# Ledger of designs, part 5: VH-VL binders against DNA polymerase type-X family protein pol4 (pol4)

Target 1, 98 residues: DNA polymerase type-X family protein pol4 (pol4), of Schizosaccharomyces pombe (q09693r1to98)
Amino acid sequence: MKILASSTNYVLHNRLSNSQYEDARSKIVNFGGEFTNDAAKADYIFVNYSQINRVRRELRTIGTPLETCVSCKLIVKIDWLNEPKESLTPGNPYVIWH

## First folded at step 1 (VH-VL)

Design d6 (framework fv_diridavumab)
Fold by ESMFold2-Fast, scan of step 1:
Structure d6 (fold): chain C 98 residues (1-98), chain A 124 residues (1-124), chain B 111 residues (1-111)
Amino acid sequence: as target 1 above (98 residues)
Amino acid sequence: EVQLVESGAEVKKPGSSVKVSCKASGGTFSSYAISWVRQAPGQGPEWMGGIIPIFGTAKYAPKFQGRVTITADDFAGTVYMELSSLRSEDTAMYYCATSYGDYEHLYYYGMDVWGKGTTVTVSS
Amino acid sequence: QSVLTQPPSVSAAPGQKVTISCSGSSSNIGNNYVSWYQQLPGTAPKLLIYDNNERPSGIPDRFSGSKSGTSATLGITGLQTGDEANYYCGTWDDSLSAYYVFGGGTKLTVL
């Protein structure tokens, strides 16, 4: 119930139903995290797996530095919230950006 | 669904600057790219630039690089486009647009939701 | 000048079908998804097709898109008088550090 303690979290709504989005929000709070509607303030950004390749290509196209930012934000597969086993670090297979 | 509300028409003199605003009504900007597109009378649309508010990153078309600035106030849900050193050729309708309704592609998708446009007239 | 080339006009009768082409290069259409926009007089452009061949909610089945190599095509079947409009293709161009480009437009007249 505290694996996300002291973290601020954002959920990207794209490709999620309203039920999936609210479920993710509830899980974040239940695991000790704080939720934010401002992705710029988030430590972790949860995203549906289907967005991975598009996120990578779009970051390249727009020219954002996020893909090279090792210590600012982690982009995480939302599936991690279904059964969190290990902390969110660059070595975690659910972390797609670090 | 989000709607984009643009600021009112502007009449400017050559050499001045204009700043047009685009406010999201019902929704957030943080997950979506916002583009600025202009269309001169009788001409097709041309993309000026865009911003991804969550990253604070703006990108500009080569033609406008150096005289256009796009900024976002994520808390106010408003994106701004400022065009400087205005010429008569800048007389156009200026639109903001976003892929807010896109459930398949994060920012590849075409521009789904458009503002109604802001007329900018540059004349002496 | 437009980076993407479209025929300036096309015409057909009600009930017929028409195709509108959009030609580019490997740095734009060849490497990116293509969208199509419909613009009725006095209105903002409306997204008609995205991701080469997908339709947004509310767009009729008679509109279709396809892409082959460095060219894209918009198909319209069962033409109606309300289809009279300018049609624009659009995509990202990677050659100049990526920026979005629109075609020159095609005016569809339904005779």
Scores: ipSAE 0.012, ipTM 0.590, lowest interface PAE 8.8, mean pLDDT 78

Design d7 (framework fv_diridavumab)
Fold by ESMFold2-Fast, scan of step 1:
Structure d7 (fold): chain C 98 residues (1-98), chain A 121 residues (1-121), chain B 111 residues (1-111)
Amino acid sequence: as target 1 above (98 residues)
Amino acid sequence: EVQLVESGAEVKKPGSSVKVSCKASGGTFSSYAISWVRQAPGQGPEWMGGIIPIFGTTKYAPKFQGRVTITADDFAGTVYMELSSLRSEDTAMYYCAKSIYRGYSYPFDYWGKGTTVTVSS
Amino acid sequence: QSVLTQPPSVSAAPGQKVTISCSGSSSNIGNNYVSWYQQLPGTAPKLLIYDNNKRPSGIPDRFSGSKSGTSATLGITGLQTGDEANYYCGTWDSSLSAGRVFGGGTKLTVL
């Protein structure tokens, strides 16, 4: 089974070019995931940040505070999509919030 | 492997306040959500609210908004719950509980043993 | 009153199987993951199932969960006397800013 099977995924556009954003979207679909434009519906949120507090501030500006995101399981660095060797679990080094 | 140790039983008069503590050990304390859940005798659990210490944020259930205050001392690894304007209906077992993920919308994988609070007229 | 509805009791003999239901609405079970807790007399609740059907480490595969629409079920097979307890479902409610909500509980008696 594909590594993102049965997941709903969002990409935080901040710090990504339009081509990087579309590349990430394509990879998510290719790995079996569903893509959403609504962060509040996402299981996994992919970001081009290493610092969780910056991500938290950006998500708040789009109306999706992490503290109340009922579907949000993991915040994942976008780089994971280039080399998805390890499953997305809290112990994965690309996971910055779980 | 996370242990949650709650403070001792309390007996309070109506109209007073109670402050219960929950000391966390093991794991990464500040990065997980800690909630307070109470259970009145013979009743099911009732979520009061939670805190995510790393963000310094809280969320309270509407029923308790204005009466409950949840705080954290990250250095001491301790979360507190203060409930004011106590009524006899507040007599219950009070639990602290850790969310399985870093958010208070998630289920609880570790629970304290509970603190009995009795409000007597 | 509990937000989620469970039957107040269920009973069966050792070795049998039981199913405990949990009914909600679109704002809670319909849109969110369901968890299940076991509470033995005099103890804190213990997580049995999270994310509808996943078991924490240490929970035997006799316990299973499922969700369909606005309802969820906990299945217990190979019943043992040690399973006698109260069982609670729980989820997040997206309406009214209510937060985490629980069922009223089901008392399982193993006769």
Scores: ipSAE 0.007, ipTM 0.613, lowest interface PAE 12.1, mean pLDDT 84

Design d8 (framework fv_diridavumab)
Fold by ESMFold2-Fast, scan of step 1:
Structure d8 (fold): chain C 98 residues (1-98), chain A 120 residues (1-120), chain B 111 residues (1-111)
Amino acid sequence: as target 1 above (98 residues)
Amino acid sequence: EVQLVESGAEVKKPGSSVKVSCKASGGTFNSYAISWVRQAPGQGPEWMGGIIPYFGTAKYAPKFQGRVTITADDFAGTVYMELSSLRSEDTAMYYCARSPIYEGYAMDYWGKGTTVTVSS
Amino acid sequence: QSVLTQPPSVSAAPGQKVTISCSGSSSNIGNNYVSWYQQLPGTAPKLLIYDNNKRPSGIPDRFSGSKSGTSATLGITGLQTGDEANYYCGTWDSSLDAGWVFGGGTKLTVL
């Protein structure tokens, strides 16, 4: 797998529209779990489990998680809240951008 | 089962650096963050920083910014914490602790701790 | 240098109930989830409560948590001698932007 972006990944971050982000029902979160509206303060993104494939498909248009900046702070966090409890080790569609 | 295995005790001279390791087993390495938390004798825990191994991105507490470096070796399933410019005040037990990325905002599993003693 | 304030010690007899308080501010407990950790003598801390009042699998319901305003409380019922430990509260402090903070600890003695 290839890292496509440099150490600053503003291009990947800016390719997702605000409406696509809202449609995915995502929330940006700092390292300690506080929700934020400031991408510069975010360390990961919380995505509803039912929307994970939609977010994954959109990110594939602009690169995979392993084709993004590894030194950026924003990471996709999967929200398992609305799924039956099957396992504590979910699959990996994780993405980072900033 | 989830297990965090830390490296052995260290005795260091003032001004030197120490590098402590934390090997994660019994879970998916990429589904959580690893924090480093130290505890001086008789004191409460103090967060130093953490890393999300899947991406190699680290975050540091302001008190330790510039002195601490946290890295991950995904192949080895190991997280490292290097603390430089050691002082006697750095004598403490150093723990690694896990936080799930997908649920819960807490440190759910802890290593047994590594004693670091700074003395001349 | 602890940011969250806990009583240094509490004590009660076997079978009794005890509560341990944790006081913070609007930037930490008032704005974020609280977790509680048990540390038995000579061992690493163990997660007891997360998200204010939730128990991990394997933690008995004798342990409970609550949060009101800028304070949190850990409740322990049916005290056992094996509950003798230090108890720490922890949360995120948003005023420092990305800082986990902990209490100074409360030593529970079961007499």
Scores: ipSAE 0.007, ipTM 0.614, lowest interface PAE 8.9, mean pLDDT 72

Design d9 (framework fv_diridavumab)
Fold by ESMFold2-Fast, scan of step 1:
Structure d9 (fold): chain C 98 residues (1-98), chain A 121 residues (1-121), chain B 111 residues (1-111)
Amino acid sequence: as target 1 above (98 residues)
Amino acid sequence: EVQLVESGAEVKKPGSSVKVSCKASGGTFSSYTISWVRQAPGQGPEWMGGIIPIFGTAKYAPKFQGRVTITADDFAGTVYMELSSLRSEDTAMYYCARSRGYFDSTPFDYWGKGTTVTVSS
Amino acid sequence: QSVLTQPPSVSAAPGQKVTISCSGSSSNIGNDYVSWYQQLPGTAPKLLIYDNNKRPSGIPDRFSGSKSGTSATLGITGLQTGDEANYYCATWDSSLSAEYVFGGGTKLTVL
């Protein structure tokens, strides 16, 4: 599976401690995920749910690519990386937007 | 670890322009906001503006709109700040600083050591 | 003028406690998070407190922050001579111009 590294950085890195971000990054690589800095090639964008309202506000303010195509990507709670027991589909409890 | 390294001190004449650089190392560059904050002798810090390299989005404080331009070379991991129409009041220490947020209250977690710019009276 | 107001100076003896105030308005402290920066002589500002009351890794627990309404406070207990510095509050101002703002600064002298 492909994971949006650049956009993941924007959502994860900007709303996680450095240690939490590096831990998440290591887990993604260990799952065999591929990072990309091209939003169009990504399948998933991982977010810290506790900061979601702040992230939404910031993205809307600056008109980012993530805001323009939220529905085109699966936006997933980062907690899934600690307990990946189900596929990431719109019905999965860790999937926030689809 | 993350470091922000600024270009060397500058001495300029009134009416000229100055362009200072800030090179980021040891962390993610593109996804952060890199801001410029100046501090005149004996005064507090003053936010000039910043840029989010990945989006090419820059925002400037009203006081500096029209005189300041902030640009990024994402490949080189470097952000530039050019201030034009220099006057003596622009004599200050100029810092670059990194924030996880996008033009909001999110703090600056790393700062450069500062670059002095001196403009003749 | 500065949109965030701090007392220009405070002083106390080693081992004592001080509180530094920061007063703003509904367009800044009243609707957003406050950070505090410490600036030792000859150095760049250093992040001391963020999100009103959180400490970055490496900042001792004798530094604390709080926010109420349109004001914020920085508390320092067990004062040490190494705490002599300028302290600045900061936040985002959401008025028409929208910008990051710093307080005027408070010079802490440990006598």
Scores: ipSAE 0.000, ipTM 0.592, lowest interface PAE 13.0, mean pLDDT 78

Design e10 (framework fv_patritumab)
Fold by ESMFold2-Fast, scan of step 1:
Structure e10 (fold): chain C 98 residues (1-98), chain A 124 residues (1-124), chain B 113 residues (1-113)
Amino acid sequence: as target 1 above (98 residues)
Amino acid sequence: QVQLQQWGAGLLKPSETLSLTCAVYGGSFSGYSWSWIRQPPGKGLEWIGEINHSGSTNYNPSLKSRVTISVETSKNQFSLKLSSVTAADTAVYYCARVPYEYGSGSYYLDFDYWGRGTLVTVSS
Amino acid sequence: DIEMTQSPDSLAVSLGERATINCRSSQSVLHSSNNKNYLAWYQQNPGQPPKLLIYWASTRESGVPDRFSGSGSGTDFTLTISSLQAEDVAVYYCQQYYSIPLTFGQGTKVEIK
């Protein structure tokens, strides 16, 4: 399935093992998404965190404050990529910010 | 003045569960990540895992099946539980703080304050 | 996992002389978007916990003497002590905080010659 079709996706590498990062990248591509190394271009940002305030701080550190990110639609827990059953909407339990 | 005070059982037999607690004094518990790091005698440092104020955890994959880190926010404490210990788990165990602060002097992912360490010996 | 390798394992330096410790990561710890190196240096005195000296590869922690400096980028990093003092006899560790698990170098023991 192409559940990430027409989306640009970023994976927040910090606090991920290299194998988790590469696995996430492969799944994004397999689900039809475009991968980017620039968080400011991302529609969806995948993270290995449940606490949004940690994500906000890390995004500021990489020069992409969440509050000013025009492209950013959702922050999503990386575990969603293991078995995506439902589209990414604010009501999805893996979405921690919208 | 921030202090991390740690305590727990120092002598264990193989197969037992290691339990250590770290209490934070003189500073805020929220806004930080709290880690456990160990050091076998005469060896280097190994990161065990971390927890934040909200209970979110990250563990070293090599230890993940045996490790649980938990918080008692009301007491400004966090604890390490390591199950099924062996002689290889003999080490000094440290708790440490990772700043997750806002501002021009903020730091993230560095261990800025450490507990004194607790020597845990596993022997039959 | 990112492996951290230090050189040398031990170093003997005379008081007032320069001490240089190297650290290599098996993979880059430079983040392309923020241009920061996720690399820290710690000092550990016998019987004590490690103490943070340097973070972001070259930023000195508050209260750390200016004789300590960090440099490097990507995979190759250096800690320099410009004029060794007696209290600098310790084991020094580099650490990456780019990727889980957090990993440390094996340590470099600095002694007086």
Scores: ipSAE 0.000, ipTM 0.594, lowest interface PAE 11.8, mean pLDDT 82

Design e3 (framework fv_patritumab)
Fold by ESMFold2-Fast, scan of step 1:
Structure e3 (fold): chain C 98 residues (1-98), chain A 120 residues (1-120), chain B 113 residues (1-113)
Amino acid sequence: as target 1 above (98 residues)
Amino acid sequence: QVQLQQWGAGLLKPSETLSLTCAVYGGSFSGYYWSWIRQPPGKGLEWIGEIYHSGSTNYNPSLKSRVTISVETSKNQFSLKLSSVTAADTAVYYCATDYIEVAGTYFDYWGRGTLVTVSS
Amino acid sequence: DIEMTQSPDSLAVSLGERATINCRSSQSVLYSSDNKNYLAWYQQNPGQPPKLLIYWASTRESGVPDRFSGSGSGTDFTLTISSLQAEDVAVYYCQQYYDTPWTFGQGTKVEIK
């Protein structure tokens, strides 16, 4: 699980089943993060890496240019939520884009 | 009125580096992708690459080894460098952006174009 | 890369008559999540940069006359000029913005008979 305690997190539905989406949301909350349905309010946005270019266009559409928010919004691979517990940091190799 | 003004050297010899600059007037530079597109004489359009005000870039894979796009956010400018030019790089070079919708990568604002001729 | 192919390469149309230009993509540019076609059309006059006419396959850019219309979905798209005017003599290009690199068709030259 790669979630900072007390962070606000958004999980993009794109290319996730309802079961995968609910599982990700549950794990975020259980690790101490908060869930939001508004990507603009999120500290971290969790996405499927295999769809990254399509996801970038979708995030643009909802008005979230991630590069402008270096310290508050990051794209992270969704499949890493099941890895050993680890805090997200600026040096974390799992941060794809800031 | 949003306006793109471009400039740079128009005559090059093979192996030299092409350098062009585009300045944005009349609107916000931040929050948009700024592109370079070229058109060889009598031919179609080829997208070269784009840059965001943060310095994040995307390049056309066919040109990636020779292209660098950079940004001067404080001046609302972005620049193209294309190394190791050949006669095949002779083209009109345009700067362009999608200023109406951030979600689109179509181009509603264009610079006037700069003719670059590579000859020996 | 997504290849864009236009047809015909050139056409001559009489004033007031209908002009039709086709554009085909090598793969679908319809995005299932938003149900939009990532396709644009441009007009280019000699010595000028291209001018955006249509985006999202059928949405007309502000200030573009209503005689210009776009249609199609997936891989096959059409630009129609319902009643050709003298100022419509130009080269027309389609562009996909579904996936990078962004690619354009080879162009269709429209002339008056």
Scores: ipSAE 0.006, ipTM 0.603, lowest interface PAE 12.8, mean pLDDT 77

Design e4 (framework fv_patritumab)
Fold by ESMFold2-Fast, scan of step 1:
Structure e4 (fold): chain C 98 residues (1-98), chain A 121 residues (1-121), chain B 113 residues (1-113)
Amino acid sequence: as target 1 above (98 residues)
Amino acid sequence: QVQLQQWGAGLLKPSETLSLTCAVYGGSFSGYFWSWIRQPPGKGLEWIGEINHSGSTNYNPSLKSRVTISVETSKNQFSLKLSSVTAADTAVYYCARVKYDFWSGSPMDVWGRGTLVTVSS
Amino acid sequence: DIEMTQSPDSLAVSLGERATINCRSSQSVLYSYNNKNYLAWYQQNPGQPPKLLIYWASTRESGVPDRFSGSGSGTDFTLTISSLQAEDVAVYYCQQYYSYPYTFGQGTKVEIK
């Protein structure tokens, strides 16, 4: 069973090279997730940031303020995709916002 | 121990493209990001960007439109190109090693000797 | 971007005396999950590249003399040289690696009185 099954996922391109971005997309699909290029539709947003306020700023610049994102459940550090060990929940150490 | 050797053009005219290369000896390319940092004469340090062995890059947003960093893994080399130079790009350019860790970024523990680039008419 | 500000811009210290350099970040570089400060200190001797002295705010790099120490957390950091030696005449830079782009302080020049 794939750990991202039934999820819609967005990758915030900021701080990622094109190769890192495409690698993240491939991992999401390999883990059973759907990919979206619309952050407002995402359940999970993957980012190369360690603190939430930078993510909030970047999401505002792309027209999807986190405060108004009704679908958004979690913001997750991109490194989780390298070695996912358990499902994404608010208690997961890679989750920086819920 | 790991050593970085760098070389490239020393004198450029405005509008030209800066090209510098850094070669890694005595260690693996894998597991690290390889960075470029510059220092204008008498001033502080500015991070330009970084690249890993697979070609993944991160750039300083202030320079992103002008900068390209590339790798030649078969030669253990990485290179900086900075287009449309002006006198403000006059600086010593350093290459350096960064351990890219799980939580983002790490300090730069090995540095090249630096290459002085002067942009003048 | 995280702005790094050092103070003073320069200081003159007698041989054998303590030198203290401060570094402030415009936002916290402490990550609550791992409880680490993403802060490094570098020494740059005239004509040479920077040399890593301290990382994680207080961890001394291998081979660095124990007269160098780092302290602080969050936004306010200090580099201390307990007993200044002649070879310590250099410019010192703090750097954050918490957030891209990496940013450095403007530097502090340490000279002999």
Scores: ipSAE 0.005, ipTM 0.585, lowest interface PAE 14.7, mean pLDDT 85

Design e8 (framework fv_patritumab)
Fold by ESMFold2-Fast, scan of step 1:
Structure e8 (fold): chain C 98 residues (1-98), chain A 119 residues (1-119), chain B 113 residues (1-113)
Amino acid sequence: as target 1 above (98 residues)
Amino acid sequence: QVQLQQWGAGLLKPSETLSLTCAVYGESFSGYYWSWIRQPPGKGLEWIGEINHSGSTNYNPSLKSRVTISVETSKNQFSLKLSSVTAADTAVYYCARTYDESFYGMDVWGRGTLVTVSS
Amino acid sequence: DIEMTQSPDSLAVSLGERATINCRSSQSVLYRSNNKNYLAWYQQNPGQPPKLLIYWASTRESGVPDRFSGSGSGTDFTLTISSLQAEDVAVYYCQQYYSSPWTFGQGTKVEIK
């Protein structure tokens, strides 16, 4: 139910539809997470693609280089929000960076 | 110097499949999304969809059931197929480029291909 | 989908005078993480593809004359041509690239008075 309890979450809004973005936000809140518009405050960053180097470049363009993000713990594929829930750990196949 | 050259059949009958190709010169496919946009005569612009070098696609939901965009990386080409055409699909079709990590708008365009659907 | 509405549909101004085109989005196109508006402006001459003029709402594309400027934030945007030249007679489109599908305004035709 509250699998995202105590987490601050950000959704990378690159090429998402408005409905995909709002659906992701709604699911994050429903799973107990806090939503933020500031990637630098996020524990988990949800993305709609799996290429980590692409994510690194995109985060640099929004002023949040992954290497200097103190709060950042995991980058997670957004479709994890649609799956049966398993904890977000480095071994989870939806986690692309830790 | 980046150039997009496009071609394909310009005259179709209702129910046929539209097939257009866009060739990229002077630049790599990587780092970009490649889009198709159409414009009915005397009307505005409608985005159809886009694809990147790895084959990742995004489609306009209004057209998603009929649209397929594919890449042929060995030829530096990407193609549009639109099935079950009707007179409403009559338009000039353009291919265009955008960046894939930061969307800047569409900075390079092909010259357009007029597609007419008539009985 | 985000709807883009331009005003006016057509505009006639004298050579050397200011032309102003407005664009409204049905939802904000401001990406708060980078404080950028995902809005572009295009110029289209008859028989030609659109040409990118402005991106990020106010950044001029390379080679675009400085008489073209963009302004606005969130949902309300303006394209200004400070001193209209003969070659500026064209249809102008705004476009949002914040949310897929990308959508365009209906276009504003700029004519010489």
Scores: ipSAE 0.211, ipTM 0.780, lowest interface PAE 3.8, mean pLDDT 87

Design f3 (framework fv_tafolecimab)
Fold by ESMFold2-Fast, scan of step 1:
Structure f3 (fold): chain C 98 residues (1-98), chain A 122 residues (1-122), chain B 106 residues (1-106)
Amino acid sequence: as target 1 above (98 residues)
Amino acid sequence: QLQLQESGPGLVKPSETLSLTCTVSGGSISSGSYYWSWIRQPPGKGLEWIGSIYYSGDTYYNPSLKSRVTISVDTSKNQFSLKLSSVTAADTAVYYCARYQDTAMDLYFDYWGQGTLVTVSS
Amino acid sequence: EIVLTQSPATLSLSPGERATLSCRASQSVSDYLAWYQQKPGQAPRLLIYDASNRATGIPARFSGSGSGTDFTLTISSLEPEDFAVYYCQQYSNWYTFGGGTKVEIK
């Protein structure tokens, strides 16, 4: 029923203030998702980036290269959490990697 | 020590495919976290990024050019290549190959080839 | 796409003077902004990355500042070899370049 039900979610802290990060975490839980501090366990990774190249670099820095992340399904722009109307699929304009 | 060198025909006919190769020397395309890129500059105008490739084969293309651009990498020859299809006079430019360093923790090194002029005519 | 607007298009100065070049982004690029120098017949040369970090071998007279949408390249005292075209470039969302500022003698 809830739009993030049965998902494990990570938020990349880079480019977010502490309050933006906590707001994103709260929204994930309110939308039915589980929150994780380990990007390697995430189904969806939320980021404040529009360019996937920067996300790949930041994820390598924290030890979770996209190329080796078996759980990772989507990289999603953080803005989607403000007004989630459409499901997270590769066709969604907030999805920058799949 | 790292050097990039463009090669390919300097004249291409309208509607045909422009094909260029960048040869990398003094370093390996597959070592480190680098993106290998094509950038062009029409005579007397500014720079336009065409696309980039990671040694794994992951490609990123300028959305305005995506339907016409293919970039490929050959790690055994230490080369990467550009194909631009359906060319017109607007594609006349100096074409550069370049490298972007992919880590923020190390120094950024932006190495460029000398450029090669490609004229679309006839 | 993110549009970068450079101003002025041409800056006419004498050796020893200070040059101040502006680059404005149509949306925030944080500090993912680089500056390049290009001399006639040559490839661009990286000067500044991450808005304010000087690249290796670049003289101290070159400095960058700004964040978000407003960026400045300053050359504190122009040397003869500094008369060139300067481009800003963002790498926050793809890799767009500004239209360039020509720094010329006079």
Scores: ipSAE 0.006, ipTM 0.526, lowest interface PAE 10.2, mean pLDDT 82

Design f4 (framework fv_tafolecimab)
Fold by ESMFold2-Fast, scan of step 1:
Structure f4 (fold): chain C 98 residues (1-98), chain A 124 residues (1-124), chain B 106 residues (1-106)
Amino acid sequence: as target 1 above (98 residues)
Amino acid sequence: QLQLQESGPGLVKPSETLSLTCTVSGGSISSSSYYWSWIRQPPGKGLEWIGSIYYTGSTYYNPSLKSRVTISVDTSKNQFSLKLSSVTAADTAVYYCAKSYEDIWSGYYAMDVWGQGTLVTVSS
Amino acid sequence: EIVLTQSPATLSLSPGERATLSCRASQSISSYLAWYQQKPGQAPRLLIYDASDRATGIPARFSGSGSGTDFTLTISSLEPEDFAVYYCQQRYNWPTFGGGTKVEIK
């Protein structure tokens, strides 16, 4: 399944163990996505947060303020990678910012 | 404090498999959140990352070496090992094992604790 | 692969002088760059990670700066033990190292 085909994806490591981070990276690749270590290049940013304002602070600390990220389309809760797949749209309950 | 020590044959014949083991002391591989890596350095040349392993067995390899490299972990012996197949003279290098730095939160890793290195010569 | 180019290849200086070492990446790597020191017969020693953060136990005379593609390691006043080879390493993608800069006694 290629549900993330043609997407560039970033995982915000905060609040993830190294094992959880690598599991998320592996799932992204398995679902057809490209992985990037630069949040500023990402279409989708996966996070272990439910509150967008915490994500905004963390992205600012790594030099990628969400307000200036031209490539960024969606911020998605990491749990989406564990569920039966539904398209990533603004209406998806795992999408916390669009 | 954590210490790493490489061991294995110092001479390998062309076409054979190079096999090295890294023994970790002063800490446990299975209780860590670290990545354990192999890096090599041909005499008088720079550093090349070979690959890394997490204690669960998840591996990441340098794409240029991926077809020849296997890294494995033995948590009961507190060791991780490198196998590099089909060696040639170009594989002659000092081989280091190393631990990922704990303040790295995203991306791949930098290495803070290194073994002393072991020279492997590929020669008939 | 991301290629790192270090310059100069050799830097000849005297103790007490300031050393400035450059590392350029073939593409933007944000701040995901580390610096190592290597002395003959020894393993590399981590100095700086994330472009500017000093690793534990590293003297304040070592500082790193830069982001994107251009990075600098500065040694404010060379001590005798600082004459060594220095390597940069990116961790933005699978790790790659620069070719090294040798800091040698003039």
Scores: ipSAE 0.000, ipTM 0.588, lowest interface PAE 13.9, mean pLDDT 86

